# VHH binders against Probable sulfurtransferase: the designs that were tried, part 30

Target 1, 337 residues: Probable sulfurtransferase, of Methanocaldococcus jannaschii (q57909)
Amino acid sequence: MVEINLRELKKYANPFFLTIRKDKILVNNKRMARLSRTKMDKIEEEFGIPVIYSKTYEYVSTKVGRFINKHKIIAPRDIVIVGLSGGKDSLLLLHLLEVYRRKYGIKLIAVTVDVNIGGIRPWKEDTEGVKLIKHHCEMLNVPHIILKNDLDVVELSEILTKHSKGMEFSPCFSCSVIKRHLLGKLAKEIAENENIPYEKVKLAYGHNLDDNSDTILANIFKGERLKFMRPLTRFKYNEVDYQSFKIPLEECIIIRPMLPILERDIIKALEECGIEYYKDKDMCPYSRDRGDSVRRRCHEILEKLEEEIPNIREMVVSSALKTVEYYSKNPYGEDNL
Short names: E, the ipSAE of ESMFold2; O, the ipSAE of OpenDDE; V2, 0.75 times the mean of E and O plus 0.25 times the DockQ between their complexes.

## First folded at step 12 (VHH; framework vhh_gefurulimab)

Design p7 (from m7 with G98A; at its last look DockQ between E and O 0.91; V2 from the best seeds 0.85)
Fold by OpenDDE, look of step 12:
Structure p7 (fold): chain B 337 residues (1-337), chain A 121 residues (1-121)
Amino acid sequence: as target 1 above (337 residues)
Amino acid sequence: EVQLVESGGGLVKPGGSLRLSCAASGITLDYYTAAWFRQAPGKEREFVSAISLTDKTYYADSVKGRFTISRDNAKNSLYLQMNSLRAEDTAVYYCAAAPIYRESWTEYQYWGQGTLVTVSS
């Protein structure tokens, strides 16, 4: 498989609106790419690879693009680190961000964290579990890093639970901590080596609309303050206390470009494009728990409600945002009713 | 599928100049940190120079002021201009690529076959 020459491709289409792989080209926006059926055929003939048009991929791409622009979560020449697990979310995210190498001149790096889950290491280097990930990175021509940590997240979660005041910590929490730790450390290293502000090195997470709405509802059900994920979040330095040791979390920027996208559309887009992905349950034994029982139940509730109210998840997120806005502007509780 | 192919090595007199080239295929060098390493007979592989993701350049102390690394994105190639060559510069020079800048050769994922540079009177 030969790398596609961009100069040659530009004769047929605008590459700013194409996702370019060695084995296929995905159309992010047909109109903006200036593609016709005839041009698509010419590209296929010239390069010997298929041009794939998916209505769903175009829809998702457009929505994500608007979201990125609206919130200015990506800037020119950013270094973007994508947490790549091989699941549907992270893989789609990687594909969608690929165009920004051309649009904004970003540097894109895929990073997989080799997490120890009770002795199981689904993302261990040179294992079957990472073959698909490596393949996609190769096809996308994206640098790939595997970061290793030997700490068992199951054991870590037990430590937290033991020393908590009645709270149970899922291995998923510790997994997130380990990922954040390693990715943040890498981001810091890059920033320092390149002598650029830490804000220029962004961690991209594949959180989607389902994740956000689940989170909002879960916090409500737990009686906690309303929390939701933001398109761009600045995290300060912090430490997670595991009693005998602490895990440092470096300051970093996390972006979430797919926050407005439904999980069902993510799946549909990948399937229509013929992009193979791992199912979460195949990689992680705790994937079904979605972190905790409350979150799981929230997901199920919203999933069921979607059958009756198709935009229920959007409504949940909208409600949260409007609520925060309202009370921020009305601190004294004044009302006309 | 990824290949890095070095060229430009040869015999040169002390004080002379040489330009090494590395042609990449299968990867776009601009998306990586590209580097030159060298290994002299009986010695360990050592860092020479790198050009990073942001086009920042790095040099070993032993070659600072004498060597210049550059990249041509259109040609997907890496270069090393070597001036004021010394006998101690004699080595096999390797082109390498990594996701990010590292000084240790063990951190680089892709390597060329190397090209021999001999500096002798």
Scores: ipSAE 0.885, ipTM 0.950, lowest interface PAE 0.5, mean pLDDT 93
Fold by ESMFold2, look of step 12:
Structure p7 (fold): chain B 337 residues (1-337), chain A 121 residues (1-121)
Amino acid sequence: as target 1 above (337 residues)
Amino acid sequence: EVQLVESGGGLVKPGGSLRLSCAASGITLDYYTAAWFRQAPGKEREFVSAISLTDKTYYADSVKGRFTISRDNAKNSLYLQMNSLRAEDTAVYYCAAAPIYRESWTEYQYWGQGTLVTVSS
């Protein structure tokens, strides 16, 4: 296996449309990469690695690219931090963003948070899951950081539950607080040390269309205000109060480039490209204890509806966003259709 | 396999100059913060200089104005131009890489084997 030099690769294809790994090349857009069967064969001969063309990976890559452009999610020379758990969403996101190092000159950093969950550390450095994450980062030439936190998220959520009026906080809530704290702190440190604006350091999350549509429908069924995920969100400084101390959540920019992508297409793209990943239950003892029962039921309802209405999840998200936009412009109830 | 290989060390008189080189393979240095550290006999490794993700350069106070760090992405190489050398600069110089800028040597993930620089009359 030969290290891939962009100068040599450019003889055969436009690398702005290829995801480049040491062990394989994935085709983001065959036509735009100017690939032919002959050129793919020559790349394989010269570099000694396969060129993988997946129609699903191309579809997802193109859709994410249009989404990034439409919502101005990524700008030239951004520094982008990707949180990696070893799961499908974050690993596909990392692969899709790799090409932006060439297209936009971004710097890409992968981060895994080693969380203490009741004394269990699913992301401890020597676990099989972290070894898989490191392997993918090595193949993609992406620097990888492990951020360790010793605070037990089970204990932290017990503190919140004790001081709430009837609310129960699962360990997953405090896990998300710890991850957000550490990633936000890292992003702030990078921006300060590089002397660049906070807006240039972005936290990338792998939330998908299923996540967003499930959340919207669940809030409707609970009679709550709609909460939905946006392509780019600017979070202000905040704190979570654990009584004897507070955990700061630094201001930051969160991006979600995969919001328009169905979970099934994420899985299919990874499998067609031969990209190994772990399921949540294989990584964390609390992964099965997710969300509330209404959200789980909404996920199942939408899965069944997709069999009859393939774009139902897109329509759920679209309707919610259009409604919020309309009433923000017409607070007194005047309708223009 | 990631390898960082230093060269350019040697014996030089006080006031002299040396240029250190570090050739990288297995990683793309442009994706990392790249740095020089040094270790004098009986002392801990200490930070000398770094080039960050955005090509910002950093120098320890003891070398500022005398040393210049640079890298050549086409050659995947890091350099340290050392001028006005002093006896106190005598050390083994190491090339290192990390995902982000750090001054602590314990935060660097990749290391070379080092090249000896001796500054003596």
Scores: ipSAE 0.767, ipTM 0.902, lowest interface PAE 1.0, mean pLDDT 89
ESMFold2 (binder alone), look of step 12: mean pLDDT 88; pTM 0.892

## First folded at step 13 (VHH; framework vhh_gefurulimab)

Design q1 (from p2 with G98A; at its last look DockQ between E and O 0.93; V2 from the best seeds 0.86)
Fold by OpenDDE, look of step 13:
Structure q1 (fold): chain B 337 residues (1-337), chain A 121 residues (1-121)
Amino acid sequence: as target 1 above (337 residues)
Amino acid sequence: EVQLVESGGGLVKPGGSLRLSCAASGITLDYYTAAWFRQAPGKEREFVSAITLTDKTYYADSVKGRFTISRDNAKNSLYLQMNSLRAEDTAVYYCAAAPIYRESWTEYQYWGQGTLVTVSS
């Protein structure tokens, strides 16, 4: 497969509004790309690969683009590390961020964390899932790193639970800690190697609207302070205490470009574009469908409500944001994890 | 398929100059850290130079001040200008690429077949 020559492609379309793969081109915005049916056909003939138009992908792309601009979560020449699990969210995120290599001159790196979940390794090398992940990275011409950790997140969660005052820690929490630890460490290394500020190396997470609204509702059900994810969060240095050892979490910036996007639209976009994704959650015994009962219930409740109130998840998030804005001057501040 | 193809190697006298080239296909070098390694007969492969994601350059102490690494994005190529060559610079030179900068050759994902540089009187 031959790399697409951008100079040649510019004769037919604006590449700032195309996601470019070795095996296909996805249209982020047909109008802005200056594409017609005739031009699409010419591109296909010239480069020998299909041009894929999806209404859903265009919708999602446009919404994410506006979101990125509104919150200024990506800046020119940023180094962006995408946490790539191969699942639908992270995979779509990787595709959507590809255009910013041209728009903002960012460097894009995909990183998969091989986590030990009670002896299960969903991201072990040579698995079909990891092969698929590698394939997508290859097609997108994105550098890919696999980071391995042997610590069992189930065991870690048990340690935390045992030493907590009545709180249960799920393996998902420890999983998130391990990922944050490894990605943060890598980001720091890159910043040092490149001699740039740590703020220029951003971690991109694939959290979406469902995730955010579920989280908000779950906290409400627990009678806890409202917690929600922000488009851009600055995390301070911290340590997670596992008694016999501590896991350091380096200061970092996490961005979440897909926070306004429904999971349903993510799936539909990938399907319409013919992008196969790894069902990593099916391999995790502690996934949303199998893990925290409160989170699962919240998801189910909101899913049911969506049948009658299509924008219910947006409303939940809006309510939370307005609440914070009312009681605080700076709702998007620093966090400690 | 990713390919890195080195060229420019040859015989040169001590004190002479040589320019190596590496043409990349299948990947965009600008998206990677690109590096030169060398392996002399009977020796282990050693780091020579690298150009990082943001075009920061690194050099081994043995070549610092004599060698210059550069990248041409338009040509998707990597170069190594070698000046003031010494007999000890005799080796097969390899082009390599990695997601991020590392000094260890084991951490580089893509490799060329190498080009021989011989410095002899």
Scores: ipSAE 0.893, ipTM 0.953, lowest interface PAE 0.5, mean pLDDT 93
Fold by ESMFold2, look of step 13:
Structure q1 (fold): chain B 337 residues (1-337), chain A 121 residues (1-121)
Amino acid sequence: as target 1 above (337 residues)
Amino acid sequence: EVQLVESGGGLVKPGGSLRLSCAASGITLDYYTAAWFRQAPGKEREFVSAITLTDKTYYADSVKGRFTISRDNAKNSLYLQMNSLRAEDTAVYYCAAAPIYRESWTEYQYWGQGTLVTVSS
């Protein structure tokens, strides 16, 4: 495989709307890339690799692009860290962000966190999942880092549960703490070593519309504070207390460019583009559980409701966002009885 | 296949100058931190200089003020201008790339085969 010459490619298409891999080119927006069937044929002939046009990939790419612009999720010359598990969400996210290297001059870094889950290490460097991740990073020409942590997240969550006031903490909670700790520490180190503001280094998460709508509904049914995911979130420094030690969570910027995208469209885009993803959740005993019974039920409820109300997940998220905006601007607003 | 190919090494007298080059293929060097390391016989590889993702430069104390790292993205190439050379600079010089800035050679993912620099009377 040879490196794609961007100057030669520009003769046929606008690369601001192409995802470029060493083994294929994906079309993010056919019209904006100025592509025709003839031009796609010429690119295939000159570079010796296929040009893949998927209507679903184009739909997702365009929707994400509008979302990024609307919410100012990514700024020129940002450094963006993408956490890769080998699953569908993060792999699609990496592909969708690759084009922003050209469009916004960003730098992309892919990171896999090798977590200890009760002695099981699904993201150990020699696993099939990590080999797949490395393959995609090689094809996209994206640098890849593996961050290792030996603390057993099962044991960590047992500590939290023992010392809580009636709360149970799954290993997934401590897994998220470890990932956030390592990614946040990396982001801070990069900002310091590059001598740039901390807000220029962003952690990109592959959360989607299903994730956000499920989270909102689950919190409602649990009687908990209504929590939802935002396109861009600034996190202050925090710590998680494990009694004998604390795990720091550095101040960071988290972005979620795929929030408006349905899970089914993510899967369809990957399949139509021939992007292999690993179901590494089958290697982790807690990923197939899908959390507690309330969360599973909320997911199922929304799937059923979607049959009658196709945009129900969008409406759930939109209602939460409108409510926050209303009350933040009208804290003492008047009610109709 | 990723290749880093160094050139420009040779024999030079103390006080002299050399310019090392490293041509990269298979990766876009601008997406990585690029660095020079060196290894004298019987010693561990040591950090010489790096140029980061945003073109910030770093130098080992032993070479600061005498060596200058630079990168030409159009040629996908890394350079090391070596001035005021000393006998202690005698080593095999290696071009390397990593996702982020590191001083430990064990954290670099791509390596050249090296070019010998000899500083001797």
Scores: ipSAE 0.779, ipTM 0.908, lowest interface PAE 0.9, mean pLDDT 89
ESMFold2 (binder alone), look of step 13: mean pLDDT 88; pTM 0.896

Design q2 (from p2 with G98A E103K; at its last fold request DockQ between E and O 0.89; V2 from the best seeds 0.86)
Fold by ESMFold2, fold request of step 14:
Structure q2 (fold): chain B 337 residues (1-337), chain A 121 residues (1-121)
Amino acid sequence: as target 1 above (337 residues)
Amino acid sequence: EVQLVESGGGLVKPGGSLRLSCAASGITLDYYTAAWFRQAPGKEREFVSAITLTDKTYYADSVKGRFTISRDNAKNSLYLQMNSLRAEDTAVYYCAAAPIYRKSWTEYQYWGQGTLVTVSS
């Protein structure tokens, strides 16, 4: 396999607009990369790997890039930790952030959390899922860490359910607690050992437009406060009480660069680029496609509404954000009648 | 295939100097924390020095002030300048890389085959 020399690549294209893998090059923006079919052919001949142009990959790359800039999600020389499950969202996120090594001088670290889910460990180091994750990290030249946790998230959520009268906690809740605990602790350790401010180490999540719109609609149907995912969130220190012990959640910065991206565009981009991924049903026994939850029903509702209102998910998120912004400025009900 | 190849070892008298080099292929060292470890005969492998993701440097107390770690990203190479060498510095020196800074050798993912440094009269 050929090591790509950036100086030699620059003779043909602007690498600020190319995702670079050892086995292929993906085009984030053909025009800005200064590519032509002739230049793509020369790159393929010199480096011995294909150059793949996907209109969908270009579309999602450009949209994420605008989103990062609009919300100041990533700053120069940030250290960005990407949680990898082997699923579509986290893998696309990793590919889209790879170019920021060149654009912004960031350092990129991939992390897989080996979680105990009722005795099942989908991310145990020797599984085919983790082998796929390691393969992608090797191809993207991204350092990869596996963090192991033995606490059974099914049992943890049962403890919470028993403690909270009438409230039910899925194993997914405690899974997220464990992941944030381990990733937050890692982020703090990195900031300390690199002697940099904590805000320079960011946890990147692959949440997408479907996730955000589903969350908003689900909270509406439950009569809950309107909660939504933000592009960048600073979380304060917190703890989750499991009765006999508490799990600390360190102060951290979470970023969500793919919030404006539809799930189907994520899938299409990966498939057009030939990037293999694992589906949720193949990885986690408690994935959302197993349950009968309000969120799953909201997902189905929005999916059907998209047939008649093509941008419905974007409109749901936009309406929620505009409403919160408006009323935070006018808490006493003054508006244009 | 990832390879780390050390060079520059040899025999030197006490008080002398050596410069170790480590050429990397298959990975970009700038994306990793890069480190030197050493193992003396009959002893456990020990941390010598590291250069981190943001180019912060760490040194074992036994070498601080005498050794200098550096990295040349254009050559994808790691260096260790060893000055004021002592008999206790005699060891096989290993180049290593990890995603983040660690003192424990068990947490480094990539290793060279080592280069022998002998300090004696």
Scores: ipSAE 0.785, ipTM 0.912, lowest interface PAE 0.9, mean pLDDT 89
Fold by OpenDDE, fold request of step 14:
Structure q2 (fold): chain B 337 residues (1-337), chain A 121 residues (1-121)
Amino acid sequence: as target 1 above (337 residues)
Amino acid sequence: EVQLVESGGGLVKPGGSLRLSCAASGITLDYYTAAWFRQAPGKEREFVSAITLTDKTYYADSVKGRFTISRDNAKNSLYLQMNSLRAEDTAVYYCAAAPIYRKSWTEYQYWGQGTLVTVSS
């Protein structure tokens, strides 16, 4: 499979609105791509690969594009590191960001973190999951890095729990720490090597609307401060203390381009496009579906409510955002009534 | 399949010049750090030069000021202009690519077959 010649492709369509793979082209926006059926056929004939149009993929692509623009989470010439677990979220994210190589001239790098989860290594080299990940990276012509860490996140979280004042840390927390540690370190290295500000190297996470709304509701149920994910977050240098050692977390910028996207639309988009994704959640014993009972319950509740109220997750997020905005302006909770 | 194919090697006199080329297929060099390495007989492979994701260039101290690395994105090719060649520059020169810049050859994912450069009187 040969890389598609963009010069040739431009004769038929605007590549700014196409996701280009070696094995297929996905239409991000049919209108903006200036595609007709005739043109699609010509592309297929010339390049020998299918042009796939999905209404859902177009919808998601458009929404994500607007979101990126609105929040300015990607800038021209950024280096974007995608945390690629191979799951539906990260995989779709990788696809959606591909067009920005052309739009904004970004450099896109996919990074998979091989995390030790109680002895299970879902992202171990040569696993079927990792093979699939590699395949997608190859098809997308995206550089792929696998970072490995041998520390058991279950044990790490146990250490944290043991030394905490009544707080229980899930293995997921330490998993996130390991990921951030490794990705942050890589980002820093890249920034240094390229002699660019660290702000130009962004970590892209595949967090979606479900994740955000689940998190919000879970915090409510726990009686904790409302927490929600932001489109762009700047993290300062920090260290996580595991008593015998500390894990450094370098300063970094995390972006979440798919925050407004429902998980169901992510799945649907991938399915419609014929993109197989790694079921990494099935491999992790602490995944949302198996591990965190509160988050799981929240997810289930919201999922059920979505049957009656289609935009319930958006409403949850909106409520949280409005709350923060309100109290930022009204710290004493002053009301007219 | 990713292929890097070097060319341009040959015999040159000391003080002479040579331009190496590396044609890439199956991979877009612009998306990678591209580098030149060389290996002399009986020696370890050593870093020569690299051009990074953002077109920053690196050179080994031994070749700094004499060699120039460049990339042509349209041709998906890497070049090494070698001037003021010395006997010690005699080696097989390899084109390589990696997601990010590193000096260690072990960190590069893709390699060419190499092209021999001989500098001799």
Scores: ipSAE 0.903, ipTM 0.961, lowest interface PAE 0.5, mean pLDDT 94
ESMFold2, look of step 13: ipSAE 0.783; ipTM 0.912
ESMFold2 (binder alone), look of step 13: mean pLDDT 88; pTM 0.899
OpenDDE, look of step 13: ipSAE 0.898; ipTM 0.956
ESMFold2, fold request of step 14: ipSAE 0.772, 0.779; ipTM 0.907, 0.908
ESMFold2 (binder alone), fold request of step 14: mean pLDDT 89, 88, 89; pTM 0.900, 0.897, 0.900
OpenDDE, fold request of step 14: ipSAE 0.898, 0.897; ipTM 0.958, 0.958

Design q3 (from p2 with G98A Q109H; at its last look DockQ between E and O 0.91; V2 from the best seeds 0.85)
Fold by OpenDDE, look of step 13:
Structure q3 (fold): chain B 337 residues (1-337), chain A 121 residues (1-121)
Amino acid sequence: as target 1 above (337 residues)
Amino acid sequence: EVQLVESGGGLVKPGGSLRLSCAASGITLDYYTAAWFRQAPGKEREFVSAITLTDKTYYADSVKGRFTISRDNAKNSLYLQMNSLRAEDTAVYYCAAAPIYRESWTEYHYWGQGTLVTVSS
């Protein structure tokens, strides 16, 4: 497969509004790309690969683009590390961020964390899932790193639970800690190697609207302070105490470009574009469908409500944001974990 | 398929100059850290120079001040200008690419076939 020459492609379309793969081109915005059916056909003829238009992908792309601009979560020349699990969310995120290599001159790196989940390793090298992940990275011409950690997140969660005052920690929490630890460490290394501020190396997470609304509702159900994810969060240095050892969490910037996007639209976009994704959640015994009962219940409730109120998840998030705005003038910004 | 193809090697006298080239296909070098390694007969492969994601350059102590690494994005090529060559610089030179900068050759996933540089009187 031949790399697409951008100079040649510019004769037919604006590449700032195309996602470019070795095996296909996805249209982020047909109008802005200056594409017609005739031009699409010419591109296909010239480069020998299909040009794929999806209404859903265009919708998602446009919404994410506006979101990125509104909150200024990506800046020119940023180095963006995408946590790539191969699942639907992270994979779509990787595709959507590809255009910013041209728009903002960012460097894009995909990083998969091989986590030990009670002896199960869904991201073990040479698995079909990881092969698929590698394939997508190859097609997108994105550098790919696999980071391995042998610590069992189930065991870690048990340690935390045992030493907590009545709080139960799920393996998902420890999984998130391990990922944050490894990605943060890598980000720091890159910042040092490149001699740039740590703020210029951003971790991109694939959290979506479902995730955010589920989280908000779950906190309400628990009678806890409202917690929601932010487009950009600055995390300070911290440590997670596992008694016999501590896991350091380096200061970092996490961005979440897909926070306004529904999970159903993510799936639909990938399907319409013919992008196969790794069902990593099926391999995790503690996934949303199998893990925290409160989270699952919240998801189910909101899913059912969506049948009657199509924008219920947006309203949940909006309500939370407006509440915070009303009672506090603090902007989005900092967290300790 | 990713390919890195080195060229420019040859015989040169001590004190002479040589410019190596590496043409990349299948990947965009600008998206990677690109590096030169060398392996002399009977020796292990060693780091020579690298140009990082943001065009920061690194050099082995043995070549610092004599060698210059550069990248041409338009040509998707990597270069190594070698000046003041010494007999000890005799080796097969390899072009390599990695997601991020590392000095260890084990961290680089893409390699060329190498080009021979011989410095002899």
Scores: ipSAE 0.890, ipTM 0.952, lowest interface PAE 0.5, mean pLDDT 93
Fold by ESMFold2, look of step 13:
Structure q3 (fold): chain B 337 residues (1-337), chain A 121 residues (1-121)
Amino acid sequence: as target 1 above (337 residues)
Amino acid sequence: EVQLVESGGGLVKPGGSLRLSCAASGITLDYYTAAWFRQAPGKEREFVSAITLTDKTYYADSVKGRFTISRDNAKNSLYLQMNSLRAEDTAVYYCAAAPIYRESWTEYHYWGQGTLVTVSS
């Protein structure tokens, strides 16, 4: 396995636009990297690893880069924690953020949460899924931490459901609570020990355009206020009450650099770059494609609509955002309808 | 594949100085918290010093003011300058790396084989 000397690599290409792995180099933007076929060949010869150019990876990388810049999602010298499940979204996100080590001087830390799901631990350290995660972290030279929690999220959600008045809570809800608890606690600890402002430690989530558009449509079907995912969200301290104890959710900053990216483009980019990942059902028995929720039905509806209207998911999100912006400026009704 | 290799240990008189080096390969030290630990014969491994992700430095109380940790990212190397050495500093010194700052040795992922420092008259 080869270690890339960045000084030598700079002779051929701008590494601000290359994702660098020990086993391959991925091209984030061929023009901005100053690459040609000849230079790619020289890199392959000198470093002994392939240089992979994928049009889809370049498209996704460029779109995420513009999105980060537009919304100021990542600032120079941030510490960014990436939650890794071994699934497509988190693995692509990790690869896309790797270049920001060079671009912005950020520090990356990958974290996997070993959650207890009805006695099953899909992210236990010696599982095949975690071995895959560790392999990718090794190739990308990204430090990896496993955070363990023994509380059974199935049991936790049963507690919430029993004490609700007609609400049902899936194990996925308590799973998200446990993940946010552990990641938020870690982020706070890092900020304190590094003696940096809390806002400089960010939790990066792999939410995509499908996730956001599904959420918007689901709220419409429920007749509820439109809620949508933001590129950067500042959460205040909170607690979730499980009757016999409370789980604290520390103040944290969540970023979502892949919000403008379609799920199918995520999959295609990973496949074209030869990056192995686990499907949701391969890791978790409560994955989205096993549920009967309103959100799953919204996902299916939008999937079908995409066959005729390829940009429908973008239009759903854009309409919600434009509407909120318009009415925030004109709260008392100067419509141009 | 990952290797941390210490050097610079030896015999020194009380009040003397030594400079320890740790060369890393297989990882980029700039992406990790890097630390020195030590273990005297028959004792538990103990924290000496760390340099964090943002180059904050930490020192055990027993070495503050006498030891200085530093890192050279161009050489992918960690250093420990040890001044005003005392007999109680006698130990095997280990280079280590972890994703984040920790004082417990059990939370460090990568370790060198150690270099012996002996402080005696």
Scores: ipSAE 0.775, ipTM 0.908, lowest interface PAE 1.0, mean pLDDT 89
ESMFold2 (binder alone), look of step 13: mean pLDDT 87; pTM 0.888

